# VHH binders against RNA-binding protein 12 (RBM12), part 5

Target 1, 78 residues: RNA-binding protein 12 (RBM12), of Homo sapiens (Human) (q9ntz6r430to507)
Amino acid sequence: FCVYLKGLPFEAENKHVIDFFKKLDIVEDSIYIAYGPNGKATGEGFVEFRNEADYKAALCRHKQYMGNRFIQVHPITK
Short names: E, the ipSAE of ESMFold2; O, the ipSAE of OpenDDE; V2, 0.75 times the mean of E and O plus 0.25 times the DockQ between their complexes.

## First folded at step 1 (VHH)

Design c8 (framework vhh_8pnl_2)
Fold by ESMFold2-Fast, scan of step 1:
Structure c8 (fold): chain B 78 residues (1-78), chain A 123 residues (1-123)
Amino acid sequence: as target 1 above (78 residues)
Amino acid sequence: QGQLVESGGGLVQPGGSLRLSCADAGFTFSKYAMAWYRQAPGKERELVARITSGGSTNYADFVKGRFTISRDNAKSTLYLQMNSLKPEDTAMYYCAARVYTISGSTRYEYDYWGQGTRVTVSA
């Protein structure tokens, strides 16, 4: 159960993703913040959840804020 | 202009050891999951070892117990320690940074590659 994240602050780290999805069972080693081939952060990321209930709860965090940025939370590969 | 640069390859006799290095030249090394791949003549490129940004490692069965992957984020360098080398380890060795991107609803994963370093194991 993976979600795609868009709109991440360019300085975001794994700890910020964990805090954004607080109380959900995240596979912490699954957290990935994307960087392009030019070495710049894209503002995109991925995270996996251990169960479907927390995956669905994560999708409900769509457009909530991480700092001053609203985060888009989308399903991956239907 | 990010670029990965491999070094440490060479000619070694069976049973010998080599340490490969992969240096970051212009991108943020510590943020990437990293891997070593190899390609022997006439074969497809195959995964040798992976290490996540957090340090978790994974190895191909044919190198377990012989090779060790590690990273030094302060030096922006990835390593592969190769022990008990065999002729079948002869290959071009590539380091790769794992890059994820999205297009539409589909997750795409690709590796940002170095140019490779050649390892030859022969008598």
Scores: ipSAE 0.000, ipTM 0.190, lowest interface PAE 11.6, mean pLDDT 74

Design c9 (framework vhh_7xy4_2)
Fold by ESMFold2-Fast, scan of step 1:
Structure c9 (fold): chain B 78 residues (1-78), chain A 123 residues (1-123)
Amino acid sequence: as target 1 above (78 residues)
Amino acid sequence: QLQLVESGGGLVQPGGSLRLSCAASGFTFSSYSMAWVRQPHGKGLEYIATISGSGGSTYYSDSVKGRFTISRDNAKNTLYLQMNSLKPEDTAMYYCARGYSIRIYSSGGYDYKGQGTQVTVSS
């Protein structure tokens, strides 16, 4: 159960993703924040949830704020 | 204030052992993968061992597999490298590095290396 994140602040770190999904059972080792060839964050990321209920709860956090930026939370499609 | 402080290096005979430590401060240690990176004098960086934020996943370069063990103590904000069966080729400055995420990488994806600790393997 993975989600795709878009709109992350460029200074965002794993701790910010953990806090954004607080109270949900995330696979902390799954957190991926994408970085471009210049070594700077692209604003994109991925995270996995251990169960379907928390995955669905995570999707409900779509367009909630991390700092002063709203985060897009999208399901991973095959 | 982000800080990584390596220690434990020294001079050792071939076949010997050393244990390196890295004390981390200024960030949530358990939220980041960590790496040990080495640089022999006048050569490029080599990512020798990485460990996920939880400690549940590790990666080793082929040059150290079976000889080195990476571990972490998140309660103490400390990263370790146990080095066994040391060879002259292991002589290098060893750096502790923080990953961009909690996920491990074989190379790249690591920043904020400390000042380093010198390991010299010589008879």
Scores: ipSAE 0.000, ipTM 0.112, lowest interface PAE 14.9, mean pLDDT 76

Design d1 (framework vhh_7z1x_3)
Fold by ESMFold2-Fast, scan of step 1:
Structure d1 (fold): chain B 78 residues (1-78), chain A 125 residues (1-125)
Amino acid sequence: as target 1 above (78 residues)
Amino acid sequence: QVQLVETGGGLVQPGGSLRLSCTASGFTFSSYAMNWVRQAPGKGLEWLSGISGSGGSTSYADSVKGRFTISRDNAKNTLYLQMNSLQPDDTAVYFCARGRYSSGWYKGAYYFDYWGQGTQVTVSS
């Protein structure tokens, strides 16, 4: 159960992703914040949830705010 | 043309080690996360490990954490998987795969743009 995140602040760290999904059981070591070839964050990330219920709840946080940025939460498809 | 070619597979005894390599061509290698995935006989695909484009972030499936190490050499367009403490249940075809998104890696997800042909690893006495 993984989601793709877009719109992350470029300064975002794992702790910000944890707080954004508070009350959901995330796999903290699954948190990945994407970086471009210049070593700077792209604003994209990924995170895994331990169960389907929390994965579905995470999708409901689509377009909620992390600081002053709204975050897009998308399902990962094969 | 995007191409991924795995090498380094073979027959090894339980407790042994192997290093797999994946050479990439046709794209800017350092801009993409890379992944290792395997398929054991009669089983589905299992994601094993991912590494960010810069190499600064890695992740591992619990089944291989502590035994396998993913790394990359962006100057050589090559991805590696160092496999230690191999067990008979590590017998599988091992694939390298490019993440769909630039610089993204995946854990427990099977969405990849391009796959290699795979290399066979057999762990038996």
Scores: ipSAE 0.000, ipTM 0.115, lowest interface PAE 14.2, mean pLDDT 77

Design d10 (framework vhh_8pnl_2)
Fold by ESMFold2-Fast, scan of step 1:
Structure d10 (fold): chain B 78 residues (1-78), chain A 123 residues (1-123)
Amino acid sequence: as target 1 above (78 residues)
Amino acid sequence: QGQLVESGGGLVQPGGSLRLSCADAGRTFSSYAMAWYRQAPGKERELVARISSGGSTNYADFVKGRFTISRDNAKSTLYLQMNSLKPEDTAMYYCAAGLTYSRYWSGTEYDYWGQGTRVTVSA
C-alpha cells in the first residue's frame, strides 16, 4: 500500500512525512523524498503503509496542509 | 539554542581537498537536522548536503561522489569532507541546524545558521 506525494516543502525530511501521517502505521524505511540536480527537494515523495485501513486514511489527507503547503496524496500500485 | 561556528575553509588548488567543520556549543546538537549550504558571489544560496538527526544523508547532484557529510554527536560537530575540488566550488560555506516541528514545513531557512567559512579553489 503505497502513496505518491506532491507539493512537499523544499525542507521536508522523513520526520516531516511521519508527522503529516501521524497516528497512521507507515513503513518508515519506505519513505522517499526526491531531490533534483540542484540538490533541492522536487516536492515529490513516496511512502508505504503497513495496512489497508491506514492507507485509506492517508488518501483522505489529500490536500491537507504540511505547514503552509497543501499536499497531494495519490494512490499508486507497485 | 547554540551558536554554529564554521572552520576549515581556505585557498586550495583544483583537485585538492578540504575538510570543513561546524561546531555547536549547544546541548541540543543531537536533536538537530544539519546541513551545509554555499553561496558564490552574485548567486543564490544553495543546498550542498543534508544529514538528519538519525544520520540519513542527501547530496546535491553537483557534489555527489566528491563530498561527504558526517556528524559527531558526542563532539557536537558537523563535517564536510570536500574532495576533487573545482573552481566552481568557490563560495562561502554555511552550516545550518533545524529542530523537529520548528518552521520545518516551509521552504525557509533553518532555525540556526553559522557565519560561514570561505573556500577558494584556484590555480
Scores: ipSAE 0.000, ipTM 0.108, lowest interface PAE 17.7, mean pLDDT 73

Design d11 (framework vhh_7z1x_3)
Fold by ESMFold2-Fast, scan of step 1:
Structure d11 (fold): chain B 78 residues (1-78), chain A 126 residues (1-126)
Amino acid sequence: as target 1 above (78 residues)
Amino acid sequence: QVQLVETGGGLVQPGGSLRLSCTASGFTFSSYWMNWVRQAPGKGLEWLSGINSGGSSTSYADSVKGRFTISRDNAKNTLYLQMNSLQPDDTAVYFCARGTLKYYTGSYSPRGFDYWGQGTQVTVSS
């Protein structure tokens, strides 16, 4: 059960992703924050959930804020 | 006394350009992320773009990528939005909003911005 994140603040770290999905059982080692060819964060990321219920709850966080950015939370098949 | 004032809106033809400005006062502008948000008639708030305190990092909503450019002049306490290739669906009230310096957990508001300007109307019509 994986989600694709878009709109992450460029300074976002794993701890911010954990906080954004607090009370949901995430696979903390699955957190990936994407970087582009220029070595800068793209604002994209991925995170896996341990169970379907928390995955569905995570999709309900779509367009909620992390700092000054709303986060897009999308289903992912890969 | 925190104040944000947007200017530069108006009526423009499809394909045209506008430059919005937001003048900030009452806080250390150069220490804050700044954002542009819009609200189309009958719709909710849509975040468009953000820029970090120093201006070295920017981000954009997919709806405006490649058409809009955010920038700032910390010496003038001014935030800008250069809008090119305007479309009728860009018609909205445009707000500048001050970002936060912190992340919050369970009590975090769905609106992460603490101060907003009054907005400036942009109408794209032929």
Scores: ipSAE 0.000, ipTM 0.097, lowest interface PAE 17.6, mean pLDDT 75

Design d12 (framework vhh_7b18_3)
Fold by ESMFold2-Fast, scan of step 1:
Structure d12 (fold): chain B 78 residues (1-78), chain A 124 residues (1-124)
Amino acid sequence: as target 1 above (78 residues)
Amino acid sequence: QVQLVETGGGLVQPGGSLRLSCAASGFTFSRYAMGWARQVPGKGLEWVSYIYSGGSTEYQDSVKGRFTISRDNAKSTVYLQMNSLKPEDTAVYYCAKLGYTSGWYPHSYYFDYWGQGTQVTVSS
């Protein structure tokens, strides 16, 4: 169960993603923050959840805040 | 015990309107942000709108200008007025109570309680 994240702050790290999904059972080592060819963060990321209930809960955090920015949370399929 | 009971779902033609209501009990309604989320077949769960305790509102881009969220603190009820409905709006709509987090997100929210959902079908 994976979600696609868009709108991450440029300075966002794995710890910020973990805190954003606080109380949900994420696969911590699945956290991926995307970087472009220039070596800078794109604002995009991916996270895997261990179970369907927490995956569904994660989708409902769409447009909630990480610092001063709204984070888009979208479903993805394998 | 926190309870959220949705009503107002049904079948409507494209371009039509529906008003969803969510009756809340078991907590101090006026102190909490409330929201609506929906599950579209094949699309998963997505948030639709929030109304904060202070009355500010936010909408998902696809419903902006068509949907209006409101609340009546005296009745402990949150509403979703849905206008200009499209077949793509067909979903189970859930009312949710939002919790407040602190620390790194001093003003952020998360859903901590959900209603049972109400079906909205937009078809000819």
Scores: ipSAE 0.000, ipTM 0.095, lowest interface PAE 18.9, mean pLDDT 74

Design d13 (framework vhh_7w1s_2)
Fold by ESMFold2-Fast, scan of step 1:
Structure d13 (fold): chain B 78 residues (1-78), chain A 121 residues (1-121)
Amino acid sequence: as target 1 above (78 residues)
Amino acid sequence: QLQLVESGGGLVQAGGSMRLSCAASGFTFSSYMGWHRQAPGKQRELVAKISGGSTAYDDSVKGRFTISRDNTKNTVYLQMNSLKVEDTAVYYCAARYGSTWYRSPEAYDYWGQGTQVTVSS
């Protein structure tokens, strides 16, 4: 159960992803924040959920805010 | 953490075929996966990459090599046909997460240990 995140603040850290998905059972060691070839964050990330119910709840957080930026939460396309 | 383990390398004669496998463990999804190689005395270069249903190849291997993924087995393959002596190199499996299609080896975050492919004439 994984989601793709887009629109993360450039300064976002794992703790911000954990707080954004507050009350959902995330796999904390699965949190990945992407970086480009220049070593700067791209604003993209991924996170895994332990169960389907929380994965579905996470998709409902699509377009909610992390600080002053809305976060896009997308299902991973198989 | 994502781990990549390559297998399937070895010695093969020019004109032959070989299939390399890359088993991924840990976090997996629709990520950018690639095969890179480093020939003796040369820099590491991208050979083939895959993301979702899209693939891309270096001009030196187009029409001869095919990259594919088995999501059920969490494995990426490189099918190498019509091998040439110039294909002799250590082949590395690599992974990157994100939506940007990067060619540079520096853009890949996870690497396998490498597998030697030697093509003799």
Scores: ipSAE 0.000, ipTM 0.101, lowest interface PAE 16.3, mean pLDDT 73

Design d14 (framework vhh_7z1x_3)
Fold by ESMFold2-Fast, scan of step 1:
Structure d14 (fold): chain B 78 residues (1-78), chain A 129 residues (1-129)
Amino acid sequence: as target 1 above (78 residues)
Amino acid sequence: QVQLVETGGGLVQPGGSLRLSCTASGFTFSSYAMNWVRQAPGKGLEWLSGISGSGGSTSYADSVKGRFTISRDNAKNTLYLQMNSLQPDDTAVYFCARGHKPYSWGSTYRNYYYGMDVWGQGTQVTVSS
């Protein structure tokens, strides 16, 4: 169960993603924050949830804030 | 140990062709997307092309579309770049780089250059008359 994140702050780190999804069982090793070939963050990321209930709860956090920026949370299942 | 080694670079005339190879060792080659990146003298890195772990999907920078072809042979742990219609501005050091490890959700993600963590030493390509 995975989500695609868009709108991450440029300086976002794994710890910020963990805090954004606090109380949900995320697979911490699955956290991926996207960077371009020039080393700059794109504002995109991905994270996996261990169970369906927490995956659905994560989708409900769509448009909630991380710092001063709202985060888009989208499903990316086959 | 995880390692990538490029070969096949050299001096070629404008309009000529070269085939670059990149041999991987120390990891499950077929589990990772692979990339070709170049750096011309005095310039930054330019991503050229990426290929999925299975070889089923490829992507190219606009500057090389139609001229370069990326491919891989997972049985030989080898990545290739076939370069045709070479121009003087293709003169650069060419690197292969390991991309992300595409699992089920990651298979929809076609940005092969994200997560590049292992790079080869590079092979010099010079296009000159």
Scores: ipSAE 0.000, ipTM 0.101, lowest interface PAE 15.3, mean pLDDT 75

Design d2 (framework vhh_7xy4_2)
Fold by ESMFold2-Fast, scan of step 1:
Structure d2 (fold): chain B 78 residues (1-78), chain A 125 residues (1-125)
Amino acid sequence: as target 1 above (78 residues)
Amino acid sequence: QLQLVESGGGLVQPGGSLRLSCAASGFTFSSYAMAWVRQPHGKGLEYIATISSSGSTIYYSDSVKGRFTISRDNAKNTLYLQMNSLKPEDTAMYYCAKGSYYGSGSYRPYYMDVKGQGTQVTVSS
C-alpha cells in the first residue's frame, strides 16, 4: 500500500512525512524523497503503509497542509 | 542496460569502519538522486541515506546520523558510503538505489527504480 506525494516543501525530511501521517502505521523505512537533475528536491516522495485501513486514511489527507504547503496524496497501484 | 554494482562490504569489529562503493552504468548518473538502503537478515528494507544529483542535499536515517557519510563522484559514476563507529545493529546487506522521477508505474520498489546485488556488512566481535 503505497502513496505518491507531491507538493512537499523542498527542505522536507522523513520526520515531516512521519508527522504528516501521524496516527497512521507507515513503513518508516519506505519513506523516499525525490531529487531532480539540478540537485534540488522535486517536492515529490513516496511512502508505504502497513495495512489497507491506514492506506485509505492516508488518501483522505490529500490536500492537507505540511507547514505552509498543501500536500497531494495519490494512490499507486501494485 | 542500467546497472548498479556494490562493493566494499566485509567483516569488522564493533567500532570499526568500512567504505562502500556503488558503480553505476547505463544511465546519466549525474541526473539522479541516489540512496543507500540496507536489509538485515529476515527484516525489511531501511533507507540509510539519500543524496541529490549534485551532492548538495543529503538526508540520513536517525540510526546512522553522525556515523555514516554518503557522497558521490559524478565524474566516476560512483556512489559512496563511509561507515564509522560500526555497531552490531548495522549488520545487513547494503544496496545502492537509483532515485526516480514520478512515472515509474511500479508498485514495489517503485520508490527505488533499481537496486544492485548488494554487499554484505557484518559487525561482530
Scores: ipSAE 0.000, ipTM 0.145, lowest interface PAE 11.7, mean pLDDT 75

Design d3 (framework vhh_7b18_3; at its last look DockQ between E and O 0.11; V2 from the best seeds 0.00; counts 0 for: pae E 18.3 > 2, grease 24.3 > 24.2, placed apart)
Fold by ESMFold2-Fast, scan of step 1:
Structure d3 (fold): chain B 78 residues (1-78), chain A 124 residues (1-124)
Amino acid sequence: as target 1 above (78 residues)
Amino acid sequence: QVQLVETGGGLVQPGGSLRLSCAASGFTFSSYAMGWARQVPGKGLEWVSYIYSGGSTEYQDSVKGRFTISRDNAKSTVYLQMNSLKPEDTAVYYCARAPRYSSSWYGKYYFDYWGQGTQVTVSS
């Protein structure tokens, strides 16, 4: 159960992703924040959930805010 | 700490060959997909090739049949064998770590750590 994240703040860290999904059982080792070759975050990431219920709840966080940016949460194929 | 170090770049004539190597450290190499991307001056960054943890490979259409990606998990190294090189292959080539689960979404490939890049110049 994996989701794709878009719109992450450029300074986002794993702790911000954990807080964004704070009541859901995420696989913390699965948190993935994409970067370009210039060392800057692209605003995209991925995270895995341990069970289907929390995966579905995560999709309901779509367009909720992390700081002053709304985050897109999309399903992906593993 | 994740490190990716590319070697093998250089100057080659059209039709020639080069082999790039990327030495990885600081993570369980065998668990991750790995890829190569290139930055063509003025054109932007483009994905070149991808190798899954299980060994399956994917290539950008313009390099299919000419480039071969491979990996050696015992050495934590990924390789790009480039044959029949063309002037348009001139670029800085980057080794990058891909996600564990999926190499692409909406036809786009994602990476979280990048090497320093190695220059490949194809000219006479």
Scores: ipSAE 0.015, ipTM 0.450, lowest interface PAE 6.1, mean pLDDT 81
Fold by ESMFold2, look of step 2:
Structure d3 (fold): chain B 78 residues (1-78), chain A 124 residues (1-124)
Amino acid sequence: as target 1 above (78 residues)
Amino acid sequence: QVQLVETGGGLVQPGGSLRLSCAASGFTFSSYAMGWARQVPGKGLEWVSYIYSGGSTEYQDSVKGRFTISRDNAKSTVYLQMNSLKPEDTAVYYCARAPRYSSSWYGKYYFDYWGQGTQVTVSS
């Protein structure tokens, strides 16, 4: 039960992702924040949830703000 | 393959103007909504402007009246005219494409492809 994140702030950390999804059952070791080949953050990330209910709740937070930036939450696509 | 290439960034004094261009290729440009986002140092990525495939536009409050998004479907190009620039507009600006069709959990500000970015610096 994995989601794909876009729009993360440049200095986003695991703690900010955990806070964005607080009260949901995150697999904390699954949090991944992507950086590009030049070392700059892409704004992309990945998070796994332990159950389907929390996964669906996470999708409902699509386009909620972290600071002055909206966060995109998407189903993972193969 | 989908490619978005931004040009037109640079250094400008406060009160100045710049016009950003985004050349798009690898998809049917006229069928997609497009947008601009910016990476402000220390503050992360934020949405700036959005233009529908039919030409209707939307703007973040902080840029309304100063920035104008437009598109030229014949040239597969999106523009951002930035007037009355302020130091707080300093950022890397990205051109982005919205998906043509999205599910109910995707909105008008979801972007599926991003350009490499162009630096805009507003400083004396």
Scores: ipSAE 0.000, ipTM 0.102, lowest interface PAE 18.3, mean pLDDT 72
Fold by OpenDDE, look of step 2:
Structure d3 (fold): chain B 78 residues (1-78), chain A 124 residues (1-124)
Amino acid sequence: as target 1 above (78 residues)
Amino acid sequence: QVQLVETGGGLVQPGGSLRLSCAASGFTFSSYAMGWARQVPGKGLEWVSYIYSGGSTEYQDSVKGRFTISRDNAKSTVYLQMNSLKPEDTAVYYCARAPRYSSSWYGKYYFDYWGQGTQVTVSS
C-alpha cells in the first residue's frame, strides 16, 4: 500500500510526512524523500501504509498543504 | 492537451439546486471515467461522485439521494445535478478525469487531470 508524493517542501523530513498523514499507520522505515544528483530534494517521495483503509485515507490527503506546499498523493504499484 | 472546464457554480439557499457542467477536450472522452471532487479551503479534497465510461455511477455517502452524475459523450460533458443542497456542501467543486481502466476504488481516490474548479456556496 504505497503512495507517491509530489510537491514536498525541499526542507521536508520524515517527521513532516508522518505529520501530514496523521492518524494513519505508516511503515516508518518506508518513508523515502527523493534527492537529485546534486544532492538536493526533488520534492518527491514515497511512503507505505500498513493497511488498505489507511492507504485509502492517505489518498484522500491529496491536494492538502504541507506548509505552503500543495501536496499531491498518488497511488503506486511496487 | 487535456482540458476540463467547470461551469454552473454559484450561490444558492439551503434546499436549493445547482447543476454543474464540465466540458472536456483533448482526449477521447467516452473512453474515460469522470468524476467530481470538492474541497473546502484549508481542508482536504474529497470525492463526490464517479461515472464510468459505461455509465455506471457511484456516490459519496453524504450526497447519495441528492446528487446525480451523468455524462453526454456526444458533447464530451459530465454533469452534476445537486439537489437539496446543504451548507456543508459549500466548496470548490472540481471536475476530474480518472485514469483509463481504473477500478471503482482507484477512480474514487485518484484522478490524473483536473479543472480549475467552480465555487458552490450554500447559504441562507
Scores: ipSAE 0.007, ipTM 0.224, lowest interface PAE 9.8, mean pLDDT 86
ESMFold2 (binder alone), look of step 2: mean pLDDT 84; pTM 0.853

Design d4 (framework vhh_7sr4_2)
Fold by ESMFold2-Fast, scan of step 1:
Structure d4 (fold): chain B 78 residues (1-78), chain A 123 residues (1-123)
Amino acid sequence: as target 1 above (78 residues)
Amino acid sequence: EVKLVESGGGLVQPGGSLRLSCAASGFTFSSYAMGWYRQTPGKQRDLVADITSGGSTKYGDSVKGRFTISRDNTKNTVYLQMNSLKPEDTAVYYCAAKRGYSYWTSPSGYDYWGQGTQVTVSS
């Protein structure tokens, strides 16, 4: 139960992702924040949830704010 | 050019303490997660401790409560405070750096590694 994140503030850290999904059971070790060749964050990331209910609740956080930016939360498929 | 330079290793008595330092240069230190790994002869590198750019820490089960990882972004340095040292802590300790916090953290997920520093806990 993974989601793809887009629109993260460029200085976002794992603690910001944890706070954005507060009250949901995330796999904290699954948090990934992408960086480009220039050493700066791309604004993309993903995170895993332990159960389907919290995964669905996470999708409902789509377009909620992390600091000054709204975050896109998308389902990820293999 | 990226450089990670470990220091502070050496000989110590059981029950003693050591503080390892890793001085980083050539990248934006504050945006990198930093970790300490250790390796004994014939074994793979194992996680000792890591610290994210945001300050969240994780420890290997054998060192919880005895070791503390910390970072100083002003000095571009990560530290490992090692207390209550045991002979089983004898190993080469490596400093490592990675962008963000990799999905399913493993030694292979780190971008940069130091040369290692020997820690020997004498019987």
Scores: ipSAE 0.000, ipTM 0.137, lowest interface PAE 14.7, mean pLDDT 75

Design d5 (framework vhh_8pnl_2)
Fold by ESMFold2-Fast, scan of step 1:
Structure d5 (fold): chain B 78 residues (1-78), chain A 123 residues (1-123)
Amino acid sequence: as target 1 above (78 residues)
Amino acid sequence: QGQLVESGGGLVQPGGSLRLSCADAGFTFSSYAMAWYRQAPGKERELVARITSGGSTNYADFVKGRFTISRDNAKSTLYLQMNSLKPEDTAMYYCAARYGSTWYRSPEAYDYWGQGTRVTVSA
């Protein structure tokens, strides 16, 4: 059970993704944050959930804020 | 059936300490990751501390530096040492077990739960 994240703050780190999905059972080793040539997050990422209930709860966090950015939470489509 | 039994709760004044224990009854304790959760009236059950079957620990920010989770596999017992207690720590405290070496954040991911032990921090 994986989600695609878009709209992450450029300063985002794994700890911010963990806090954004607090109370949900994430596979912390699955957190991937894409970085550009300047060493900052590009705004994209992925994270896996261990069970379906928390995966569905994660999708309900779509458009909630991480700092000054609302985060898009999407099912992985490929 | 597996069952967890908590003990050690009670009434203490602010700044006091308590040691909670959780004993297994009917499962192979050393194969389980363990956690302490708490719940105050009108609030969701929240994670306090967790420990893997191998002994790695993790704490919620609001207890870090004050609480210590530990386990004794020979005695099939989980502990929570609670120091510098605050009125905000007043809650029912629950022990939880999950098969395997890893921990989980979600309460629904745990296989066994205890009945809880009450902690009241009041002057």
Scores: ipSAE 0.000, ipTM 0.074, lowest interface PAE 19.7, mean pLDDT 76

Design d6 (framework vhh_7z1x_3)
Fold by ESMFold2-Fast, scan of step 1:
Structure d6 (fold): chain B 78 residues (1-78), chain A 126 residues (1-126)
Amino acid sequence: as target 1 above (78 residues)
Amino acid sequence: QVQLVETGGGLVQPGGSLRLSCTASGFTFRSYAMNWVRQAPGKGLEWLSGISGSGGSTSYADSVKGRFTISRDNAKNTLYLQMNSLQPDDTAVYFCAKDRYSGSYLRGYYYGMDVWGQGTQVTVSS
């Protein structure tokens, strides 16, 4: 159960993704944050959830804030 | 034409202060979040701070939190960065940058920044 994230802050790290999905069972080793040539986050990422209920709860956080940024949470296309 | 122009850089000794300004033209300033980003010699870009279109929300990188303050004056189309307790590590070219999409945080989309100024040099040296 994976989601695609858009809109991550420039300085986003795994800890920020963990906090954004607090109270949901994420697979912490699954967190992927895309980085550009400058070594900063591009605003894109992926994360896996351990169960379907938390995956569905994560989709409901679409358009919620991470700090001062608006985060898009999308189902991953197979 | 959409433009961002930074001013206020210069030479300052460690422990000193500077205030940077960024004047915007060619777009509805109040509708866009604004950012400060820097690039130190031989280093990549580092995002420092962001402020919502209304000025009601701000965020800071850990490296500058407590020392730098972002603010804006929408009536003057101007963004500010107040820099206190400057250190040699703060030596960099400082850029202001506009978010790509307008709108409130409830509807807007963040896809990075689309318009950047030319930058202003800040040198912290004894």
Scores: ipSAE 0.000, ipTM 0.094, lowest interface PAE 17.3, mean pLDDT 75

